# Ledger of designs, part 5: VH-VL binders against Type II restriction enzyme NspV (nspVR)

Target 1, 219 residues: Type II restriction enzyme NspV (nspVR), of Nostoc sp. (p35677)
Amino acid sequence: TILTIEALRTEAAIFSAAESIHPEPLLYGVTDGKAVGTYIEQKFRLYLKEHYEFVQGNSASGIDFPGLLVDVKVTSIRQPQSSCPFKSARQKIFGLGYSLLIFVYDKIDNSTNRTATLNILHTIYVSAERTADFQMTRGIRNILANEGNKDDLIAFMSDRNLPVDEIEAGNVADEILRNPPMQGFLTISNALQWRLQYGRVIERAGQEDGILTVYRNNP

## First folded at step 6 (VH-VL; framework fv_roledumab)

Design d39 (from b1 with heavy chain Y107F)
Fold by ESMFold2-Fast, scan of step 6:
Structure d39 (fold): chain C 219 residues (1-219), chain A 123 residues (1-123), chain B 107 residues (1-107)
Amino acid sequence: as target 1 above (219 residues)
Amino acid sequence: QVQLVESGGGVVQPGRSLRLSCTASGFTFSDYAMHWVRQAPAKGLEWVAVIWYDGSNKYYADSVKGRFTFSRDNSQDTLYLQLNSLRPEDTAVYYCARHPLYSGSKFGAFDIWGQGTMVTVSS
Amino acid sequence: AIRMTQSPSSFSASTGDRVTITCRASQDISSYVAWYQQKSGKAPKFLIYAASTLQSGVPSRFSGSGSGTDFTLTINSLQSEDFATYYCQQYYSTPYTFGQGTRVEIT
């Protein structure tokens, strides 16, 4: 059986429920978020591999499910963010070019048994169109709603310190006018490397088109 | 054919060192945590150490902590166990075993074992 | 460390017998118990995980049961190839620990 986006979401829900009650001795005392993230990502990939055929990601594709255009992200509820290489300023406006499947965990260590449990509080699917920066797309959409022109868009991008030169800014403004972006729901920080922040998608999951609650730990 | 093959055992005097190897074939080695388990002559199984799939996390039994060092080379599909300051009570057959950490409810169970390599520490 | 105690340590059995081996944990380990078979001079063979789930390829005459602290391995209608030592193992907490083994001998 070939893996589809619908099957991916369904399996992620089943996986999240099972993982939330699994005590893991090898995670006890582990505080490195990267190690915890890799654990969940690999466990989910191997879980899927037992039942589905799919194209696996590699360093060239840069994402976990290139055939589905989906990347998996794992983050702690205490710091719901991940690092992201700076690739293109356009991604802040038009999105990352792929959808996200985000596992948000709360890690609980049990000192009596020396085990850790990764309680998956949220598993969220964010469609590719919704992976742009919230502030950038809100501002652009407001300008367009008030019949703003190319110069208004260029001024806004400059005011928001979008890292584009004058020629690229003009080209991006023209593209916005032809193909207006949807409202994005990530916070994308512009630093030495991009940070993706997921607080808003956690808050808005199930309440916005294209931001789906796949699983929620809701007693 | 899924297989683990140990080597490097032998007879040594107390205080000496040995390096054991375990070569994996027939599966994606880097997807699995790996264990060393030993068995003294006419005795039961004793867990020695575990190493995570990428080598980043290691846990050792108290009896060997500080003397044994576990490592892996995923490019060569090989595990290593460095045995230092060997004692007569370390005499045992040493097995490497596969841990399907990321495969369902099998987590922590040892689904594939090598044939073992004998370490004898004579007094 | 969690202590695993097996009972009996050894016994003699005949082909066709129903055999039960008990394993007791010193604390609650839920269902995180595996069972192994070891023949003389050979490596252990994986039989059962999660207390009761049979590994693929293991004959259906083997079964496991239990939860919490008390676990049982049953061999229904013992065959000649089943004469071996059997070990339980907890994988709930590090360090991982094994029972002392139960030797099933031919009569």
Scores: ipSAE 0.173, ipTM 0.641, lowest interface PAE 5.5, mean pLDDT 87

Design d40 (from b1 with heavy chain Y107W)
Fold by ESMFold2-Fast, scan of step 6:
Structure d40 (fold): chain C 219 residues (1-219), chain A 123 residues (1-123), chain B 107 residues (1-107)
Amino acid sequence: as target 1 above (219 residues)
Amino acid sequence: QVQLVESGGGVVQPGRSLRLSCTASGFTFSDYAMHWVRQAPAKGLEWVAVIWYDGSNKYYADSVKGRFTFSRDNSQDTLYLQLNSLRPEDTAVYYCARHPLYSGSKWGAFDIWGQGTMVTVSS
Amino acid sequence: AIRMTQSPSSFSASTGDRVTITCRASQDISSYVAWYQQKSGKAPKFLIYAASTLQSGVPSRFSGSGSGTDFTLTINSLQSEDFATYYCQQYYSTPYTFGQGTRVEIT
C-alpha cells in the first residue's frame, strides 16, 4: 500500500502512543537534540516501511517525504524549536512550501535503570499554508485590513529586516496584493537557519484550520 | 537472507591485540544498533558492547572498558571490535548481534546473530 | 547491573516431557525479556521477545510468560531437537545481562 498524508497522520498517532511508554537504554544520558531527533525520525521511517511504499527523502531533497511534501520535525517540549534550511525571504510570508509533522517529546531519564523514555506529548500536523512567520503575516494582514498600498508593504518588510533587495521587495509586495497570505504560526529567525519555534503551533493545534492535533498524550 | 559473518579471531599471547570484523548483508545496516556478545568455553553468554546505528554512542561492559574499541563503517556494512591488552579471561567465541531500533512487532534485543569467531589468549 | 538468575542450571528430560525454565530479575524489568536456544557449537537462536511473543518460525510448543521479576519458558512436548542450553536476557537497562543458562540434557 502507497503511503498517503491521511495514513501518515494515522500511523504517527499509533507510533507516538507506543513510543511514549518505551524505555530505551541507548538514549540514557543523551542530551544532543539532533541525536534524539534523528532517532525518532529513523524509528518512525522504519515503522512505516513495514506497511507502506513511499519515496524517502535525503539531504538533496531537503524534506523527509518529498512525494507527500511533508517534513518531519522532532523537538523537546522544554525548548520547542528546530533547524530549517531557509531558501528565501518569501517563505516567511507564504510558507515553507511543505507541511510539517512535528513530534514534541518530553525526555525522561531514569538513573536507577539507565534508560530514557521519549514521552510524546504532542504530534501536530501543520499544513504548508500555515508555516509562514507569525509576526510577518500578522503585520502584512493588518496593513491590508487598513487598506495599505504597495509602498506600505515595502516599508514594513524593510522595517522587519527581510533579506530582499528593492526589486524583489516590489515583486513580493505585488504578489501580496494579488494573493494575500494566510496567518502563519511559526517563528522564523532571520539570523540563523537553525530557528523554527513551535510554541504557538503547540498552543493552537486543533483550534486553527490547517493545524491538526494528530496525537495528544492523555495520562 | 539476513546474515552476519564474523572474522578476525585467532590465537594470541597476553598483552597482544586483535581486530574482529562483522559483515552484514540482507538488511539496511545503518538502521540498526549492533552488539558484541562473547562466550568463554563451557560458560554462558556475556554482553560486551553496543554501538548506535550512526556510530556516535557506544556502551561497554566494565570488564573491557579502556581495552576494547567498537566502531562501524556503514558504507561497507561492517562492524569492528579492536581488542587491545588481551588477557587470558578474554578467551571466548565473539558474536556480533543485531538490535532493532523500531517498535514494530519484531522489537527485541539480539534478533540476528553471527556464527561467531574464536579468540584464544594463551601463553 | 540487573542480575538474571535461571533455575534450574541443568536437568535431564525425555522426549514428550513438558519442561519449564524459570528466570528471575533482581529488579522490575516489566516485560523486557528475550529467550534464546543454543545448541552445542552453534550461535544462539532467538526464540521469544517481550516475555511472551514467539519469534516467527519458532515451533508453537515453545511459550513464554511473566512480568516484573519472574519469567518462565515452557516447552510443552519436548522434541529431540530441543536438547540445548536456554538463556534469558533482559533488555530493559544497560548493561544488558543474560541468565547463566539452563542445559536441557537427554535422559
Scores: ipSAE 0.158, ipTM 0.628, lowest interface PAE 5.4, mean pLDDT 86

Design d41 (from b1 with heavy chain G108D)
Fold by ESMFold2-Fast, scan of step 6:
Structure d41 (fold): chain C 219 residues (1-219), chain A 123 residues (1-123), chain B 107 residues (1-107)
Amino acid sequence: as target 1 above (219 residues)
Amino acid sequence: QVQLVESGGGVVQPGRSLRLSCTASGFTFSDYAMHWVRQAPAKGLEWVAVIWYDGSNKYYADSVKGRFTFSRDNSQDTLYLQLNSLRPEDTAVYYCARHPLYSGSKYDAFDIWGQGTMVTVSS
Amino acid sequence: AIRMTQSPSSFSASTGDRVTITCRASQDISSYVAWYQQKSGKAPKFLIYAASTLQSGVPSRFSGSGSGTDFTLTINSLQSEDFATYYCQQYYSTPYTFGQGTRVEIT
């Protein structure tokens, strides 16, 4: 059976529930977020491979499920963020070009048993159209709602320090006018590589079109 | 065919060193944590060490801490166990074993074992 | 470390017999117990995980049961290929520990 986005979400919910109560000796004392992320990503991939056929990501594709245009992100509730390779400033306006499946965990170490449990508090699906920067898209959408023109858009992008030159800014403004962006819900900050922050997505999951609560550990 | 093959065993005097290898085939080696388990002649199984999928985390039995070093080369599908300061009580067949497929409740058992390699520590 | 104690250490049986081996953990390990079969001169073979789930390809005459601290492996209608040493193992916590083994010998 071929893996679909709907099956991916369903399996992620089942996986999240099981993982939340699983004591894992290999995670005891591990503090490196990358190691925890790799653990969840590999375990989920192997879980899916038992019942589904899908194309696995690699260095060339840059995302975990290239056939579905979905990337998996694993993050701690303490710092719900991840790195993203620098690509195009355009992504802050139109989105990353792929959807996100985000596992948000709270890691609990048990010193008596020398095990750790990844309590997955939230598993969230973010449609590709919603992966743009919140403030960039809010400002642009407000300009358009008030009948702003190309020059207004260029000025706004410049004021927000979008890393584009004057020619690229003009081209992006034209594209915005042809295809207005949807409201994005990530915070995308500038750095050597971009940082994606998921606080707003966690808060708004289930309340915004395209931002789905796949799993939530109910109180 | 999923297979693990150990090598590097031999006869050595106390205080000497050996390096054991375990070569994997038939599966994606980098997806699995790996274990070493030993068995002294006519005795039971004793867990020795585990290494994480990427080699970043390692755990050792108290009896071998500080003397044995576990490593892996995912590009060559190979495990290494460096045995230093060998003692007569380290005499055993050494098995490498695969950490299980992450499906259902099969987590954390040892599902595939090599044939073993014999280490003898004697005068 | 969690101590795993098997009973008995050895016993004699005949083909067709029902064989039961017990394994006791020194603390609650839920269902994180595996069972292995080892024939003379060979590597251990994976039989059972999660206390009661048979590994694919293992004959249905093998079954496991138990939770918490007390576990059993049962072989219904023992076959000639079943004469071997059996080990239980906890994988709840590091260090991983095995029982001392139970040798099933032909009468």
Scores: ipSAE 0.219, ipTM 0.652, lowest interface PAE 5.1, mean pLDDT 87

Design d42 (from b1 with heavy chain G108N)
Fold by ESMFold2-Fast, scan of step 6:
Structure d42 (fold): chain C 219 residues (1-219), chain A 123 residues (1-123), chain B 107 residues (1-107)
Amino acid sequence: as target 1 above (219 residues)
Amino acid sequence: QVQLVESGGGVVQPGRSLRLSCTASGFTFSDYAMHWVRQAPAKGLEWVAVIWYDGSNKYYADSVKGRFTFSRDNSQDTLYLQLNSLRPEDTAVYYCARHPLYSGSKYNAFDIWGQGTMVTVSS
Amino acid sequence: AIRMTQSPSSFSASTGDRVTITCRASQDISSYVAWYQQKSGKAPKFLIYAASTLQSGVPSRFSGSGSGTDFTLTINSLQSEDFATYYCQQYYSTPYTFGQGTRVEIT
């Protein structure tokens, strides 16, 4: 059986429920968020591989499920963010070009048993068109709602330090006028590398089209 | 098809070193945590060490901690166990074993084992 | 470390017998118990995981049960190929620990 986005979401919910109560000795005392994230990504991939056929991600594709255009992100509720494999100024406006499946965990170490449990609090699906920067798209959409023109868009992008030259800014503004962006819900920042912050999608999951609560831990 | 093959065992005097290898074939080696388990002659199984799928995390039995070093080379599909400061009580058949990481009802323990390699520490 | 204690240490049986081997953990390990079969001079063979789930290809005469601290392996109708040593193992916590083994011998 070929893996579909619908099956991916369904399996992610089942996986999240099982993982939330699984004590794992290999994670006891592990504090590195990257190590925890890679563990969940690999475990989920192996879980799927038992029953589904799908194209495995590699260095060339840059995402976990290139056939589905879905990338998996794993993040702690205490610091709900991750690195972004590609950087592009236009992604802040039009989205990453792929959807996200985000596992948000609260890691609990049990010193008596020497195990750790990844309590998956949220598993969220963010459709590709919703993966743009919240502030950039809000500002652009506001300009368009007030009948702003190309120069207004170029000025706004410049004011927000979007890393595009004058020619590219003009091209992006023209594209915005032809194909207005949807409201994005990520915070996309560039300090030393591009980072995605997930606080807003966690807050808005289930309340916005294209931002689905796949799984939520019951109280 | 799925196979683990250990090598590097032999007879050594106390205080010396050996390096054991375990070569994997027939599966995606980098998807699995791996273990070393040993068995002294006419005795039971004793867990030695585990290494995470990417080599980033390792745990050792107290009896070997500080003397044995576990490593892996995912590009060569090979595990290594460096045995230093060997003692007569380290005499055993050493097995490598595969650990699947499935969740819920799919989780399991050591599903594939090698044939073992014999380490004899004697004077 | 979690201590795993098996009983009996050895058992004499005949083909057709029902054999039960018990394994006790020194603390609650939920259902994180595996069982292995080992024949003389051979590597251990994986039989059961999660206390009661049979590995694919293992004959249905083998079954496992238990949770918490007490676990059992049962062979309903012993066959000639079942004379071996059996080990329980906890994979709940590091260090991983095995029982001392139960040797099933032909009468």
Scores: ipSAE 0.364, ipTM 0.702, lowest interface PAE 3.6, mean pLDDT 88

Design d44 (from b1 with heavy chain G108P)
Fold by ESMFold2-Fast, scan of step 6:
Structure d44 (fold): chain C 219 residues (1-219), chain A 123 residues (1-123), chain B 107 residues (1-107)
Amino acid sequence: as target 1 above (219 residues)
Amino acid sequence: QVQLVESGGGVVQPGRSLRLSCTASGFTFSDYAMHWVRQAPAKGLEWVAVIWYDGSNKYYADSVKGRFTFSRDNSQDTLYLQLNSLRPEDTAVYYCARHPLYSGSKYPAFDIWGQGTMVTVSS
Amino acid sequence: AIRMTQSPSSFSASTGDRVTITCRASQDISSYVAWYQQKSGKAPKFLIYAASTLQSGVPSRFSGSGSGTDFTLTINSLQSEDFATYYCQQYYSTPYTFGQGTRVEIT
């Protein structure tokens, strides 16, 4: 069968439960978050291939499931963040253009057995419309709720140091007025390499439209 | 059909080097962690090393650590094991083996093995 | 390293016999045990994993059992093609270790 977003979420829950109790010798002593992320992403992809057909991501697509417009993120509960390629400042307002499936783990090393277990505490699905910056979208939505105009939006974006020139700022403000953004739930830094922070998504999962608790380990 | 074929074995003197290869066919090579396992004449199986799907993580048996290096080329469906500073006790048939890590309810072990390639270290 | 000890080291049997091979781990490995069959001059063949799960294509006369430290491989009604050396393996922690092997020989 063909993989759908619904099936992806269902399988992610089953995978998360199984992975949380699996002792993995190849992860013992591994501290590199990238290596842990690659392990989970690859293992989940292969798990899905056993039952489904889907288009796999590559360097050109930039995301794990280009046919579904879903990118997988794997992050530690100690540091629930990841890097993201900088494309456009516009994404802080309108979202990344794809949905996220986020695995949040607590890695436990057992020195007696020389194994590590990735206890998946949360698996969360964030719809594409919810992947914008929380503070930016909250401020913009408040301005619009109070009948703010184009100049108010440009001033707000400037105050928040959005990396846009005067022409782009005007164009973005016009688009906001025509197509108001939804409330985003990521924290997105303005660094050269974007940093996505998932703390608010973890907190609000299951309580906001478009932010789904796929799996939660209840200890 | 699913196959692993080893090559590169031979007879060498102590202190010399050999490069073993293992070519995969009939499956998506980049989907599997891969292992090397050896067997000395008339003895049992001894695990040598493992390499992850993309080659980014490797683990070696203490007996070979620092002397053997494991690599893979996923574009060519090929594994490599570089054997340096060979000792008589490294004499064995060397097998490559496939390790599927994705089974949801059951975690499998080494499901496909090559035919092996003989390494003889003698003077 | 986890030591895997097999018993017996060799076994003489006849076609039709029920053969049991045991494998003991030096520490608790849950159910992370695999069994392999090796015929003279050939590569090992995967039989069983997760202590009791038969690999696809393996005849039902083979079965595995056990958990923790003690595991068994049973061949019900031995056939002529079953005369071989059998190895247990733990894949619970690195380094991965094998038992010393059990030779099943014709009487």
Scores: ipSAE 0.234, ipTM 0.671, lowest interface PAE 5.0, mean pLDDT 88

Design d49 (from b1 with light chain S30W)
Fold by ESMFold2-Fast, scan of step 6:
Structure d49 (fold): chain C 219 residues (1-219), chain A 123 residues (1-123), chain B 107 residues (1-107)
Amino acid sequence: as target 1 above (219 residues)
Amino acid sequence: QVQLVESGGGVVQPGRSLRLSCTASGFTFSDYAMHWVRQAPAKGLEWVAVIWYDGSNKYYADSVKGRFTFSRDNSQDTLYLQLNSLRPEDTAVYYCARHPLYSGSKYGAFDIWGQGTMVTVSS
Amino acid sequence: AIRMTQSPSSFSASTGDRVTITCRASQDIWSYVAWYQQKSGKAPKFLIYAASTLQSGVPSRFSGSGSGTDFTLTINSLQSEDFATYYCQQYYSTPYTFGQGTRVEIT
């Protein structure tokens, strides 16, 4: 059976519930968020591989499920954020070009048993159209709602320090006018290595079209 | 055909070193954590060490910690166990074994074993 | 470390007998117990995981039970190929530990 996005979400819920109660000796004392993230991503991928056929990600594709256009993110509830390579300023406006499946964990180390449990508090699916920056898209959508023009959009992008030259700013503004962006729900820092912050998607999961609660361990 | 084949065992004097290898075939080696387990003559099984699927994390039994070093080369589908400062009590058949991470309650159970390689430490 | 204690150390049995091997953990390990069969000169063979789940290809005469600290392996009707040493193993916590083994011998 070929893996679909619907099956991916269903399996992520089952995986999250099982992982939340699993005592793992190999994670005891591990504090590196990247190591924890790699563990979950790999374990989930192998879990799916047992029952489904799908195209696996690699360095060239840059995302975990290129056939589905989904990337997996794993983050601690203590700092619900991850890094993301900067590709284009357009991504702050139109989204990353892929959907996110986000596992948010609370890691509990048991020193008596020398095990760790990744209590998955939230597993959230964010559709590709919702992966743009919240403030950027809010401002743009407000300008459009008030019948703003190309120059208003260019001025707003400049005020937000988008890394675009004058020609690129004009092109992006034209694209916005042709294809207005949806409201994004990530916070994307404006830096060489983008930080994706997930606080808002955790808060709004299940309340916004395209931001789905796949699994939640507490109400 | 899923298979693990150990090699590198031999007879050495106390204080010497040996390097054991385990070659995997028939499965995607880089997807699995791997273990070394040993068995002294006429005795039971003793866990020695585990290495994560990407080599990033390793755990050792207290009896070998600081003397044994576990490594893997995923491009060659091979595990290595470097045995340093060998003692007579390290005499055993050494097995490599596979650790499935994704199969629910199987985590930590050893589903595939090699045939073993004998290490004898004698004076 | 979690100590795993098997009893008895050996059984003298005949084909057709029901054999029961017990394994006790020094602390609560939920159901994270595996059982292995080892024949003389051979590597261990995986039989059971999660205390009671039979590995594919293992005959149905083998069964496991237990949770917490007390676990049992049962061979309902012993066959000639079942004369071997059996080991329990906890995989709840590192270091992973095995019982000392139980030999099932021909009477």
Scores: ipSAE 0.184, ipTM 0.665, lowest interface PAE 5.8, mean pLDDT 88

Design d51 (from b1 with light chain S31N A50Y)
Fold by ESMFold2-Fast, scan of step 6:
Structure d51 (fold): chain C 219 residues (1-219), chain A 123 residues (1-123), chain B 107 residues (1-107)
Amino acid sequence: as target 1 above (219 residues)
Amino acid sequence: QVQLVESGGGVVQPGRSLRLSCTASGFTFSDYAMHWVRQAPAKGLEWVAVIWYDGSNKYYADSVKGRFTFSRDNSQDTLYLQLNSLRPEDTAVYYCARHPLYSGSKYGAFDIWGQGTMVTVSS
Amino acid sequence: AIRMTQSPSSFSASTGDRVTITCRASQDISNYVAWYQQKSGKAPKFLIYYASTLQSGVPSRFSGSGSGTDFTLTINSLQSEDFATYYCQQYYSTPYTFGQGTRVEIT
């Protein structure tokens, strides 16, 4: 059968429950978050391959499930964030252009048995419209609710140091007025490489439209 | 269709070296952690080493630590086990075996085995 | 290291017999036990994983049971192709360890 977004979420829940109780000798003593993330991403991909047909991501597509417009993120509960390639400043306002499936783990090493367990505390689905920056979209939506105009939007973007020139700022403001953004729930940092922070998504999962609790660990 | 084929065994004197190879076919080799397991004549199975799917992590049995080195070349679908400072006690058939990294409850069991290659360490 | 002890070490059996092989772990390993069949001069063949789950293609006369420290492999009606040495293996913790093997001989 062909993999759908609904099946992806259902399988992610089953995978998360099984992974949370699996003692893995190959992860014992591994401290590199990238290695742990790669392990979960590959294991989940192989799990799905047993039952589904789907288009796999590659370097060109930039996301894990290009056919579904879904990217998988794996992060530690201790630092629930990931790196993101530098993109357009518009993504802080209108979203990333794809949905996220986020696995949040707590890694527990057992020195007696020399195993590690990735206790997946949260698996969360974030729809594409909710992947914009929280503060940017909150401020913009407040301006619009108070009947602000194009100049108000340009001033706000400037005050928040959005990396756009004056012409692009005007174009973005016009687009906002034509198509107001939804409230985003990521924190998107301005760094050499953009970083996505998931703390708010973890907190608000199940409480907001488009931010779904796929799995929560209830031991 | 899925196959593992070992080679490189032989007869050597104590203190010498051998390099064993294991060539995979019929599956995506780079998706799997891989093991070496040995069996001395008329004895049971003994685990030797494991290498992660990308070669980044390796674990060895205490009996071979410091003497054996595990590596892989994913572009050639091949595993290597470098055997140094060989002892008569290392005499065994050496098998490579597959350890899939998927979420099924068989992760860590050895689902595909090669035919083995004989290493004899004799004076 | 987790020690795996099999019993018996060997025995003689006839076709049609019900054969039981036991494997004991030195500590709790939950269900993380696999069973292998090895015929003379050949590589081991994967039979059972997670104590009781039969690998695809393995005849239904083979079954596994147990949890924690005590595990059993059963062959309900022994066939001529079943005369072999059987090994249990724990995969709960590194180093991975095998039982010493149980040889099932004909007669």
Scores: ipSAE 0.037, ipTM 0.594, lowest interface PAE 7.6, mean pLDDT 87

Design d52 (from b1 with light chain Y32W)
Fold by ESMFold2-Fast, scan of step 6:
Formats: sequence, C-alpha cells, structure tokens
Structure d52 (fold): chain C 219 residues (1-219), chain A 123 residues (1-123), chain B 107 residues (1-107)
Amino acid sequence: as target 1 above (219 residues)
Amino acid sequence: QVQLVESGGGVVQPGRSLRLSCTASGFTFSDYAMHWVRQAPAKGLEWVAVIWYDGSNKYYADSVKGRFTFSRDNSQDTLYLQLNSLRPEDTAVYYCARHPLYSGSKYGAFDIWGQGTMVTVSS
Amino acid sequence: AIRMTQSPSSFSASTGDRVTITCRASQDISSWVAWYQQKSGKAPKFLIYAASTLQSGVPSRFSGSGSGTDFTLTINSLQSEDFATYYCQQYYSTPYTFGQGTRVEIT
C-alpha cells in the first residue's frame, strides 16, 4: 500500500541481497560512478513502485522521497562519497534536514562473460539528526561539556571556516546554546560544492542510535 | 491494455535505408529498457539491440553495429530503429520488445512483444 | 557470443504426452535462461525466466529446470494449444542469444 520508512528499510535489504548476485550485461565496462548510481536509484524506485504508493522526488523537491524526508545515495566502497548542494552553514551543525539511505557497492566486471555485478556491501540508514559534520559537532559538544560560552562557539566556528558572517555566527551560537546538536557522522568538506563522505557511517553502522545497518553482505 | 505497435517496414533495395517505429501504450514507457529482435523467414529469433530507459546506454548485435541506430522519444512513447545500408540478410520480421521492470531475476528477458513489422530487402 | 543449442529441432507428439526440450549453453550462464512459445504467424510469448520461474498466467503444466550449461523445458500432459515452436534465451551476457528453436508438431 503506502510506503513507510520501516517498509523502505525492509525493501532496501531485500533489494540489496538480490542485486548483489545479479550479473548485469548493460553495466559491463561502465566506469562512470554517476551512471552506476542512477542505475541503482532508478532500479530501486521501480522495485518499490510495484507494491507501494509514495510521493516521488522531482527537480523542485531535490530529494528522492520528499514525503518521507529521505534521500537515496549510491556510492562505491573505494571512494564512499557524494556531492551535496550547499544551502546553509547550519546544516554542518544541525544536519541536512533529511535522512539518508546509502547503498555502498563494489562493482565487479567479468571480462569473460561481459557482465558486471554490483555487490552491495552495505546499505545504511542515517537519521536526519545524524547527518551533520562529525568534527563540527564533536567540537561544539566538547565546548558545551566544558561549559563554554557564546564567544567560544563563535571562535570555534571561525577556526573551522564555517561560511557565516559575525552576526549570523552570533545567531547560530545562540541557537546552539538553546538547542545543542547531536553528534553527526558525515564528513562535509568546504569544496566549491559540499562533499559528503560516508567512511565513518560505514564503520559505525549498527553501533550508534540513528545509524542503522539495513543490509550487510557477510563475507 | 499494454501494447507495442511496430510500423515502418516495407520492401527496399540493397543499400537503402528504412526507419522503424514502435509506439507503446498502457504502461509508463520511460521506466523501461526496450529491445529490437528480428526473425528471418522460416528461421529463429535474433536479438538486434537494446536501449536503456533514459536512452543513455545502447548495445547492438555485431551483425548490425555501425549500420543500425536505436533511439527513443519518451515524450511520445516511441522507439525508433534506423536501418542503414540494408542487405538481403537483414530481411526479417522486426519485433519491438519490453525489458522487464528492474526487479529480481527476470531483468534481461522480454516480457511484452509487439506484433512485428516486415522488412524485405530485395533487388 | 554465448551459443545456445536446442535439441531436438522438431518432434511429433500427441495430446496428453509429456514432452521435454533441452537447451545447452556454450559456457556457464548460471540460471539466466528464459523460455518463449511462438505460434505460427505470431509474436513470441514469455513463459519462464531464471531457468525455472513460471511467468504469471502461464499454465502449471509448463516447468523449467537446469543450471550452468544444461537446461530443460518440460510440458506435462501436452494440450492442443501447446503445438508451437519453443525458444530458449540466455540473458547472462550481451549479446543476448536464442536457441535455434524446437518445433512441437501434432502426431
């Protein structure tokens, strides 16, 4: 019927197991990570459409499941990262505003048979509150634990090159003091566009509240 | 309900060109990869080409590679197969066929077929 | 390309017979085989995928088996509508390839 977050996770596990053993001739020799990512995202979406009703993402919404506030990410185990549009410096502290469902694959090309298999090694669900930058939130939480004040927070954010002016920095510091952030687990770099790195999430899945192992391929 | 209808077949001389069309109805065309499969008179089935749901990837049989071009217009729910430099050996009924939805173990078979359109290459 | 060889090329059978068609791949294709039925003058009809899984709506008298290089299609208790040509197809590797077909004719 209606797709829920719980059903989404359950179906992602089933999908991941099936996909991991399927040899796909149409992916043989494809080296573009974006094309591989699009393949998995589209295949998973169509898999869900067979049994569930849900609001689909579009250019305006910017995420795959706007009704659930979940975005799907597909990444290679060899460089587990993706790009992210910059909207607000606050996202490094309070999270992206949506949860992530991350498929981590190892692509294996079979040259004798001209097929490729996307071995899904990890499928991980990251709650919205855990999508903030690890170092930013660790530093802020340490300052708060040591009874640091507004000036300490402003200095720390400046040292980490958070893109805020003095007035905005003061407002963010006030918000932090009223609503302390949870520990985030992404690495969010300050490139021309933000890059989300998932290494820590892969390592800590199943061991942190809000970071769930949906599927793991056991060797 | 779910239907594929081919058109554009005919009789042509060797070296000429034809453009085949396949119009889809009754399903969300843009979600599916599509195939062309041909069958020469009194012979078996021969796979010709496949095109991804968004047109981004295409694969051709060696016998037609460089001569045939596969394309699609998702806004019109239509496939096109441009046949160039036709040879007598290309004489066949050409079928449009649907690649199943991306799910499980039937991805790569052909679940819906059109009625076919006859291409005859003769002098 | 993976060569698919069917046997026999044709045979005669009567209604009620159990018929078996074999398909051999030139290399290991796991279970990635589909079977199709084609009646004279018509398009092929999808019967079986993944070597042994029956497509929805296909009568249970049809069954498939095999893995690796050797596959079989069995029709238990042949019906009048089953007289047709049958094709196996591998979808393990591009180019996709079909067997040459097996024609099942009435005795």
Scores: ipSAE 0.006, ipTM 0.493, lowest interface PAE 12.4, mean pLDDT 85

